# Ledger of designs, part 59: VH-VL binders against NAD kinase (nadK)

Target 1, 268 residues: NAD kinase (nadK), of Syntrophomonas wolfei subsp. wolfei (q0aze0)
Amino acid sequence: MKIILVNNRFKENTEKKAQEIAGQLSALNVEVIIDNGLDEPYAGTVDFIMVLGGDGTMLRAARRYGQRAIPVLGVNMGTVGFLSNIEINELAEYLPLILREEYSLEARMMLEVAVFQQQSLLTRVFCLNELLLRSNSPRMLSFALEISGQKLEPYRGDGLIVSTTTGSTAYSLSAGGPIADPQLDAFIVTPVASHIINKRPLVVSPEREISLHLLEEREAIIGIDGQIKMDFGAENRVLIKRAPHPLLMVNLKAKPFFTSIDRSLQRQ
Short names: E, the ipSAE of ESMFold2; O, the ipSAE of OpenDDE; V2, 0.75 times the mean of E and O plus 0.25 times the DockQ between their complexes.

## First folded at step 7 (VH-VL)

Design C33 (from aa20 with heavy chain Y35H; framework fv_ragifilimab; at its last look DockQ between E and O 0.87; V2 from the best seeds 0.00; counts 0 for: pae E 3.0 > 2)
Fold by ESMFold2, look of step 8:
Structure C33 (fold): chain C 268 residues (1-268), chain A 122 residues (1-122), chain B 113 residues (1-113)
Amino acid sequence: as target 1 above (268 residues)
Amino acid sequence: QVQLVQSGAEVKKPGASVKVSCKGSGYTFTSYAMHWVRQAPGQGLEWIGVISAYSGDTTYNQKFKDRATMTVDKSISTAYMELSRLRSDDTAVYYCAREGFLDYSPYGMDVWGQGTLVTVSS
Amino acid sequence: DIVMTQSPDSLAVSLGERATINCKSSQSVLYSSNNKNYLTWYQQKPGQPPKLLIYWASTRESGVPDRFSGSGSGTDFTLTISSLQAEDVAVYHCQQYYSSPWTFGQGTKLEIK
């Protein structure tokens, strides 16, 4: 059995704990690959991914490994979020179940984000929460949104968020989008500081293709999960689709979403 | 082992059409886009277009957009390129080539077919 | 369209010596967000399809000998063969994939002197 142990090198307790857990697993003849974010993602076959830390570390793991259909377990190390399943002090209790593969999986939709330069693909990334298009200058953006080839009336404002239902509690919420049940598959399209009064958030089928491009020469930024930033200009177009595979989140311990919303949101 | 195997050489008259096939093996066909490139005798390489092997979505070089048609049949892992209204200056070797992809980005054409000579003469 | 211009059109280099091939694009092929130059070098021997040699301007494809290196950024690129071998006789093409249509240089024929 081979696992990837994901941590954040800038959080001392996760790095030290990752080494401890790796040692314990090695003593059980489990091969462990540590991913602290510095090196390229491990390219070989693995059976399981364990994420030590908060939602940010899970977002990175999802971007790196989410398309491989590998079970991913979030292990909380202090700060309660939306994406961890068990606490670090419970790991020893659940480890036998992990090793015997006795757990359930919750599928979470991911976005496939492709950036083009005049119809030539420049980059394709996957994300769990959202894409943010925003202005990188004092001036507002004027931009076009197309949904499955249908061109909506132009947008004018600071930008736009296209999120998953998992991302509905992240930046989309701050911009006025709804909280969505993460078990639903959908895009949530939320304007950011729209100058056009009647532009409301949209909830659309995950089968749609969403396309964005600027209508004027402006410099803009594409943000991915609040962690990656890409330049976006008048010659670019971004296409957003449902990713081919969902993130497979391990469920060892029940976590009621609806009764925990307020507590989890207070930590954002 | 990854291979792209193309259909055999063809001789055509001006005004006719030709359809070149390209069968992929040794990899997951639907995971990679397929490019078509041609090379006239003694000339450089010229890009015709690209097709997604999964969705069938295409992008054509504008030079060919009114005469070229790219398709895929993913059930047999085969891509096709049809060029219509042939002219003598369409005489070339036609290649299919798989798009390489790493680190969330394309990196060019990493596997090429053996080429198909199409000769257009009266 | 981005025009790719190679120089020289041909060159002859003695075995064991350095060969240098230049490629210039009419506009930048650098995507600053990921710091990649969308520029690839191919080697094409007589009667064969092109073979990918160097991608993203400077990254060697797997199995390509260390004597091949690529350099440059933006609009100016160089393929260098540090110690020419007999099997390196070929036509070398640069190609951009930053913007549609994808375009190639005219090719550089490398011969042994």
Scores: ipSAE 0.481, ipTM 0.794, lowest interface PAE 3.0, mean pLDDT 90
Fold by OpenDDE, look of step 8:
Structure C33 (fold): chain C 268 residues (1-268), chain A 122 residues (1-122), chain B 113 residues (1-113)
Amino acid sequence: as target 1 above (268 residues)
Amino acid sequence: QVQLVQSGAEVKKPGASVKVSCKGSGYTFTSYAMHWVRQAPGQGLEWIGVISAYSGDTTYNQKFKDRATMTVDKSISTAYMELSRLRSDDTAVYYCAREGFLDYSPYGMDVWGQGTLVTVSS
Amino acid sequence: DIVMTQSPDSLAVSLGERATINCKSSQSVLYSSNNKNYLTWYQQKPGQPPKLLIYWASTRESGVPDRFSGSGSGTDFTLTISSLQAEDVAVYHCQQYYSSPWTFGQGTKLEIK
């Protein structure tokens, strides 16, 4: 068995723990690769990904490895979030199950985000939570939203979020989006400080495509999972689709999503 | 191992249409976009358009938008480019070229077909 | 459309000597988000299709000899062959893929002096 340990290089405690766990796994004849984000994603074949840390680390892991259809386990290390399945102090207990591959998988839809310059593809990325379009100035943006070729009325506001159901409890929620069942596949389109006071979030089928472009000569940015920033101008277009592969999240321990919503949100 | 094989040379009269084929092998055909580029005798390269082998989405050079049609047949890993209303200045070698990508971003045309000479003469 | 202009149109260089080809774009092909220049160099020998040499302005394609190098940023780019070999006789093309339509330079014919 070969496992990638994903941690946060900026959090010393997670790095130390990763090394410790790597040692333990090696003693069990498990090959271990540590990914702290400093280097390029490991290109070799692996059987399992263990994410040490919080939601941010999981998001990074998802972007780096999600398209490879590898089981991903979130191991929480003292943070509050929605994407971890077990706590670090529980790892020893569940390690035998991991090694025997005795766990269930939950498929989580990811976004495919493509940025174009005059119809030329510049870059494509995958993400687990959301894409954010926002102004790079104190001024509101004017932008066009198209869903499967259907042109909506122009948006005016600070920006727009296109989120997965997984991402519904992230920035989309803060912007007034609905909380979605993570077992449901859908886009959530949430306006950010819209000029139209009652502009409502949209729940969109994952079979559709979402397109955004600016209607004015102004500087904007695209944010991915709150971790990646891209410049976005009047000559750019972004196309959002369901990623071809979901993230396969490992479920070792049942977590009551809906019964824990209030508690989790109050702690954030 | 990875290669693109194009159809043979064509001779056409003005006003006619020509359809060039490009068969990919040695790779997953649907994972790459296919570009079409032509080169008139003794001239530079001219981009015609690009088609996604997966979605079939197309982007054309405006110069050819009304005359060129790109299609793909996934079942046989083949891309097609049809050019209609041919004129003498359409005489050129036509190439198909795969769009290479790194980390899902394009970086150039990394594999080319051998080219198809299309001659338009009265 | 972004216009690509190469210089010179033709170049004769002695074996073992340095060959330099320039390419200028009418507007920048640098993407600020990733700091990459969407500029490619191709080599085309007589009767053959173009072959990818350099992408991202300065990265060599796999299998390309070390004597080939690309440099530049924004609007001005250079292809350099540090020591010309006999097999390097060809037409070289620069190309931008920053904006549609993708456009090529007019080509530079490189010959042995």
Scores: ipSAE 0.490, ipTM 0.807, lowest interface PAE 1.2, mean pLDDT 93
Fold by ESMFold2-Fast, scan of step 7:
Structure C33 (fold): chain C 268 residues (1-268), chain A 122 residues (1-122), chain B 113 residues (1-113)
Amino acid sequence: as target 1 above (268 residues)
Amino acid sequence: QVQLVQSGAEVKKPGASVKVSCKGSGYTFTSYAMHWVRQAPGQGLEWIGVISAYSGDTTYNQKFKDRATMTVDKSISTAYMELSRLRSDDTAVYYCAREGFLDYSPYGMDVWGQGTLVTVSS
Amino acid sequence: DIVMTQSPDSLAVSLGERATINCKSSQSVLYSSNNKNYLTWYQQKPGQPPKLLIYWASTRESGVPDRFSGSGSGTDFTLTISSLQAEDVAVYHCQQYYSSPWTFGQGTKLEIK
């Protein structure tokens, strides 16, 4: 068995824990590859991915490895997040189940985002939460949204979010989008500070293709999961589709989504 | 290990069509886009277009859009480029080439087929 | 379309000496978001397909000897062969992949003097 341990090098505690866990797994004849985010993703075949850290580390792991259809387990190292399943102090208890493959998997849809320069592909990335198109200046954007070839009336405002259902509780929520059951596969399209009163969040089929382009030359940015930023100008077009593979999240213990989000919202 | 093998040389009359095949091996065919490039005798390289082996989505050089058709058969890991209404100045070696992709971005054409000579003459 | 212009059209260099080939694009091929120049150099020997040498203007492809190096940014690029070997006789092509259509320079023929 070969496992990738994903951690954050800049967090001393997670790096030391990763080394400690790697040693424990090696003693059980498990080959371990440590990914601290600085090097290229591991290119070899692996059986399991263990993410040590918070939601940000999980988002990075999903971007790097989510399309490989390999089980991914989130192990919380501090503040409880939405993408972790167990706490670090529970790992020893659950390790035998992991090694015997005695767990269930929950599929979480991902986005495929492709940015073009006059029809030439510049960048293609995958993400778990969302794409954010926003102005990079005080000026509002004017942009076109197409859904599966259907051209909507132009948007005017500060931007737009295209989110997965998993991302419904991230930036989309802050912009007024709905809370979605992550068991549903759907795109959530949420305007950011739109000047057009009739522009509401849309919930659309994950089989739809969404494209965006600017109608006027403006300074704009595309953000991916809050971690990658790309300049976006009038000669660019972005195409957003459902990614070929969902992220396969390991479920070792019950983590009820709706009661968890309800508590989070009450505490603000 | 990674190889692109193209179909053999063709001789066609003006007005005919030619269909060149390109079979990939030694890699996951659907993970890479395939480009088509031609080179007339003693001339430089000219880009025809690119096709996604996964989706079948195409981007053509406008010069060839009306005559070129790129397709993919995933079941046999083969890409095709058909050029119709052939003219004498279409005589060239036609190459397929795999798009290199690294760090979320394309980086050019990393693996090339051996080339297919297409001669258009009466 | 982005026009790629190489200079010189041909050059002859003695064995062991330095060869320099230039490539200019009619507009920038630098993608500011990732700070990469979408420029590639290929080597083509007679009767063979082009072979990738350098991508993103300065990154050497695996298996390419370290005597080959690329430099430049934006619109002006250079391919350098520091110590010419007999097997380096070929036509060299630069290419941009920043904007469609992808375009190539006219090629530079490198010969032994």
Scores: ipSAE 0.587, ipTM 0.833, lowest interface PAE 2.4, mean pLDDT 90
ESMFold2 (binder alone), look of step 8: mean pLDDT 93; pTM 0.951

Design C34 (from aa20 with light chain S100T; framework fv_ragifilimab)
Fold by ESMFold2-Fast, scan of step 7:
Structure C34 (fold): chain C 268 residues (1-268), chain A 122 residues (1-122), chain B 113 residues (1-113)
Amino acid sequence: as target 1 above (268 residues)
Amino acid sequence: QVQLVQSGAEVKKPGASVKVSCKGSGYTFTSYAMYWVRQAPGQGLEWIGVISAYSGDTTYNQKFKDRATMTVDKSISTAYMELSRLRSDDTAVYYCAREGFLDYSPYGMDVWGQGTLVTVSS
Amino acid sequence: DIVMTQSPDSLAVSLGERATINCKSSQSVLYSSNNKNYLTWYQQKPGQPPKLLIYWASTRESGVPDRFSGSGSGTDFTLTISSLQAEDVAVYHCQQYYSTPWTFGQGTKLEIK
């Protein structure tokens, strides 16, 4: 068995813990590849991915490895979040189940985001939560939104979010989007400070293709999962569609989404 | 090891079509796009098109758009390029090449097939 | 269309000496968001497919000897071989993949003097 262990080198004691866990796994005849975010993603085949950290570390792991159809387990390192399944102090208890493949998988859709210059691909990224198009100056954007070739009336405002259902509780929620069951596959299209009355969030089929381009020369940015930032100009076009593979998340214990989100929304 | 293996040389008459195959091995085939490039004898390289091995999406050089068809068969890790209505000036070595991808961006063609000589003569 | 022009068409250099090949694009191939030039250099020996040498104008592909280096930005690019070896005799091609159609230079034939 070969496992990739993903951690963040700059996050407190996570690198020490990663080395400790790698040693434990090696003692059990498991080959371990450590990904601390500094090097290129491991190119070889692996059987399992273990993510040590919070939601941010899981988002990075999903971007790097989510398209390989490999089980991914989130192990919480004390950071509150939605994407981990077990706590670090529970790992020893669950490790025999992991090694015997005694767990279930939950598929989470991902976005494929491609930025073009004419028809030339300049960058392509996969993400678990969302793409954010936003203005990078005090001036609002004027942009075109097409959904499966259907051209909507121009948008004017600070930007737009195209989110997965997993991302419904991230930036989309802050912008007024709905909370979605992550078991559903859908795009959630949420305007950011729209100046056009009646522009509302849209929930569309994940089989749709969404394209965006600017109608005026403005300083704009495309943000991916809050972690990657790309300049976006009037000569660029972005195409968003469902990624070929979902992220396969490991369930070792029940984690109730709705009670968790309800609790996090409570003021107190 | 990462390798692309192409089908063998073809001799065709003007007006016929040719279909070249390119089989990938040693990597996850569906994670990379495949370029098709040709080189006439003693000439430079000429881009024909690119196809995504995961989506099947294609981009063609307009010079070839009405005659070239690129496809992939994921089950056998093989890409195909078919060129129809052949002329004598289509005589060339046809290459498939994998698109290298790093830091969220393509960086060029990192692995090439051995080439397929297509000769068009009467 | 972006036109790629290489110079010279052919070049003869003595073993151990420096070889320099130039490539010019008719418009910039620099992508501002990642500060990368979408410009590659390939080496092609007789009867063989091209081999990637340098990508993003100046990054050496793994396994390529350190005597090969690329430089330049925007529209003007250079491939340098610091100490020519016999195995370096080949045709060298530059390519842009910034904008479709993707285009190549005409090639530079490098020979031993």
Scores: ipSAE 0.394, ipTM 0.727, lowest interface PAE 3.3, mean pLDDT 89

Design C35 (from aa20 with light chain S32R; framework fv_ragifilimab)
Fold by ESMFold2-Fast, scan of step 7:
Structure C35 (fold): chain C 268 residues (1-268), chain A 122 residues (1-122), chain B 113 residues (1-113)
Amino acid sequence: as target 1 above (268 residues)
Amino acid sequence: QVQLVQSGAEVKKPGASVKVSCKGSGYTFTSYAMYWVRQAPGQGLEWIGVISAYSGDTTYNQKFKDRATMTVDKSISTAYMELSRLRSDDTAVYYCAREGFLDYSPYGMDVWGQGTLVTVSS
Amino acid sequence: DIVMTQSPDSLAVSLGERATINCKSSQSVLYRSNNKNYLTWYQQKPGQPPKLLIYWASTRESGVPDRFSGSGSGTDFTLTISSLQAEDVAVYHCQQYYSSPWTFGQGTKLEIK
């Protein structure tokens, strides 16, 4: 068995804990590859991915490995979040189940985001939560939104979010989008501070293709899962669609989504 | 290890069509895009198009859009390029090549097939 | 379309000496977001397909000898072979993949003097 341990190199405690876990797994004849975010993603075949950290570390793991159809387990290191399944102090209890492959998988849809210049691909990323188009200056954006060939009336405002159902509790929620059951596959399209009255959040089929381009030259950026930022100009077009594979999240312990989100909203 | 193997040489008459295959091995076929490029005798390289093996989406050079068709068969890790209404100036070596991808960006064609000579003559 | 122009068309260099090949694009191929030039260099020996040497203008492909280097940004690019070896005799091609259609230079034939 070969396992990738994904951790955050900038947290001393998580790095030390990753080394301890790698040693324990090695003693059980498990080959361990450590991914601390510095190097390119491991190119070889692996059987399992263990993510040590919070939601941010899981989002990075999803972008790097989510399209490989390999089980991914989120292990929380102390920060409360939505994407981990077990706590670090529970790992020893569940490790035998992991090694015997005795667990269930929950599929979470992902986005494929591609930025083009005159039909030429410049960047392609996969993400678990969302794409954010926003202004990078005090001026509002004027942009075109097309859904499966249907051209909507122009948007004017600060931007737009295209989210997965998993991302419904992230930036889309802050912008007024609905909370969605992550078991559903759908795009949630949420305007950011629209100047056009009655521009509402949309919930659309994940089979739709969404494209965006600027109607005027402005300073704009595209944000991916709040972690990657890319300049976006009037010469660029972004295409968003369902990624070929969902993220396969390991379920070892019941974690009720709705009671968790309800509790989180009480604390804000 | 990582290898692209193309179908053999073809001789066609003007007006016919040709379909070249390109089989990938030693890597996850559906994780990469495939380019098609040709080279006429004594000439430079000319891009025909690219197909994403993960989605099937295609982008064609406008010069070839009306005559070229690119497809993939994921079950056998094979890409195809069909060129119709052949002319004598379509005589060339046709290459498939895998798109290298790193740091969320394409970086060029990192693995190439051996090439398929297509001769168009009456 | 972006036009790629290579110079010279052919070049003869003595063994152990430096060879330089130039490539100019009619428009910038620099993507500001990632600060990468979408420009590659390929080596092609007679009867063989092209082989990737350098990508993003200056990054050497794995397995390519240290004597090969690329430089430049925007519209003006150079491939340098610091100490020519006999096996380096080939045609060298530059390519841009910043904007469709992807285009190549006409090639530079490198011979030993």
Scores: ipSAE 0.528, ipTM 0.793, lowest interface PAE 2.7, mean pLDDT 89

Design C36 (from aa20 with light chain S32K; framework fv_ragifilimab)
Fold by ESMFold2-Fast, scan of step 7:
Structure C36 (fold): chain C 268 residues (1-268), chain A 122 residues (1-122), chain B 113 residues (1-113)
Amino acid sequence: as target 1 above (268 residues)
Amino acid sequence: QVQLVQSGAEVKKPGASVKVSCKGSGYTFTSYAMYWVRQAPGQGLEWIGVISAYSGDTTYNQKFKDRATMTVDKSISTAYMELSRLRSDDTAVYYCAREGFLDYSPYGMDVWGQGTLVTVSS
Amino acid sequence: DIVMTQSPDSLAVSLGERATINCKSSQSVLYKSNNKNYLTWYQQKPGQPPKLLIYWASTRESGVPDRFSGSGSGTDFTLTISSLQAEDVAVYHCQQYYSSPWTFGQGTKLEIK
């Protein structure tokens, strides 16, 4: 058995904890590959991915490995979040189940984001939460949104979010988007500070293709999961689609989404 | 290890169509895009189009848009390029090639098929 | 369309000497967000498909000998073979994949003098 252990090199003691866990797994005849974010993603075949950290570390793991159809377990290291399933102090208890492959999998849709220069692909990123188009200056953007070839009236404002249902509780929520059951597959399209009075969040089929391009020359960026930034100009076009594979999240214990989000909103 | 194997040479009459196959092995076929490129005798390389094996989306060179059709059959890891209404100047070696991808970016055609000679003559 | 122009059309170089091939694009192929030039070099021997040598203008493909190097940025690119070997006799092609349609240079035929 081979496991990738993903950690956040910038969190206190996480590298030491990752090495401790790698030692425990090696003692059980498990080969461990440590991914601390410094190197390229591990290219070889693996059986399981264990993510040590908060939601941010899981988002990175999803971008790197989410399309490989490999089980991914989120292990919380102290930061409250939505993407972990067990706490670090519970790991020893659940290791036998992991090694016997006695767990269920929860599929979470991902986005495929492709940026083009005309019809030439410049970058393609898979992500778990969202794509954000935003102005990189005080100036408002004017941009076109197409949904499966249907051209909507132009948008004017600070930007737009295209989110998965998993991402509904991330930046889309802050911009006024709905909370979605992460077991549903859908795109959530949320305007950011729209100047046009009747632009509302849209919930659309995950089979739709969404495209964006600027209608005038402005400084803009495309943000991915709040972690990757790409320049976006009037000569560029971004295409957003459902990724070919969902992230396969390991479920070792029940985690009640609705009561968790309800508590989070109440504690505002 | 990673290989693309194309169908054999074909001789066609003007006005006919030809369908070239390209079978991938040694990699996850649906994770890569496939390019189609041709080379006429004594000429340079000419791009025909690209098809994403992960989405099925196609992009064609405008010169070939009305005559070329690219498809993939994921179940047998095979890409196809059909060119219709053949003319004598379509005589060329036709190549499939896989898109190399690293660091969220394409970097070129890293693996090529052996080529399929298509001869169009009366 | 971005037009790719190679020079020279043909080049004869003595064994062990340096060979230099140039490629110019009519527009920049540098994507500033990732600081990569979307420019590749291919080697093609008679009766064989092209083989990827250099990508992102200066990154050598795995298995390609150290004597091959690429340089340049934006619109002007160079492929250099520092010490020509007999097996390097081939046609060399540059290609841009920054903007559709993807275009190739006309090729440079490299021969032993």
Scores: ipSAE 0.438, ipTM 0.745, lowest interface PAE 3.3, mean pLDDT 89

Design C37 (from aa20 with light chain N34Y; framework fv_ragifilimab)
Fold by ESMFold2-Fast, scan of step 7:
Structure C37 (fold): chain C 268 residues (1-268), chain A 122 residues (1-122), chain B 113 residues (1-113)
Amino acid sequence: as target 1 above (268 residues)
Amino acid sequence: QVQLVQSGAEVKKPGASVKVSCKGSGYTFTSYAMYWVRQAPGQGLEWIGVISAYSGDTTYNQKFKDRATMTVDKSISTAYMELSRLRSDDTAVYYCAREGFLDYSPYGMDVWGQGTLVTVSS
Amino acid sequence: DIVMTQSPDSLAVSLGERATINCKSSQSVLYSSYNKNYLTWYQQKPGQPPKLLIYWASTRESGVPDRFSGSGSGTDFTLTISSLQAEDVAVYHCQQYYSSPWTFGQGTKLEIK
């Protein structure tokens, strides 16, 4: 068995804990690859991915490995989050179940984001939460949104978020989007500070293709999961569709989504 | 250990061009934009432009647009700024700096290179 | 272009006393839909590059001592050092991130009396 241990070396004690866990797994004849986020993703085949950290570390793991259809377990290191399943102090209890493959999997949709310059593909990335298009200054953007070839009336404002259902509790929520059951597949399209007051969030079939481009020469930014930033200009176009594979999240214990989000919202 | 290391001091004649390099280390180079800022002796800071290390897309201060060229070489994690048709008033320390980014918003330049003194004299 | 004006141009303050530096923008740098002021403060010591102190007008950068604070909104901003230390002798620069071209104030030189 080969496991990737994903951690963030800049978080307190996570590198030390990753080495400790790697030693424990090695003693059980499990081969361990440590990914601290600074190097290229591990290219070889693996059986399981264990993410040590908070939601940010899980988002990075999902972008790097989510399309490989490998089980991914989030192990919380003391930071409150939505994407982990067990706490680090529970790992020893659950490790035998992991090694025997005695767990269920929850599929979480991902976005495939393709950025073009005119007709040339510049890059393709995957993400778990969302794509954000926004101005790099308070100057309003004027941009076109197309859904499966249907051209909507132009948008004017600070930007737009195209989110997965998993991302509904991330930036889309802060921008006024709905809370979605992460077990549903849908795109959530949420305007960011629209000048046109009647622009509402849209919930769109995940089979649709969404495209965005600027209608004016402006300096804009595309953000991916709050972690990757790309410049976006009038020569650029982005195409968003459902990624070929969902992220396969490991469930070792029940995590009650609705009661967790309800508590979080009451504390806002 | 995030660092930006710039090339050494240059002395140029008016009309020449200068190319300053800035090598990043200790972070994912393509995840951050790179700023170029200059400071003439005894004067304030002046923004030249910004380049995405990911796409290579640039935004220039209009004042420098016809003379400045910013590029990146991802394979060696290095950004470049070339300034052409140099004048004596281009004498300045030239800095590269990494863009800080939080909550989908840029917030300032969080890591700076040590600076490159460019002297333009006849 | 947004013009950034700092005052005073230079300031001498005794050790342990409060230092106050002002920055005015020629137009609002408040991004009202996010309630964020696109204003940043930098500290620059002789022979060194600038160092980020405060962003979004009042958010302190990691590792910056709590004696530094930023305040203000819209067009009028203040950087305060509550109790001046010897290592705080520097030129302080404000910058707006609101509109291209990004512009800086002239700088305020802070000296010990």
Scores: ipSAE 0.000, ipTM 0.402, lowest interface PAE 14.9, mean pLDDT 85

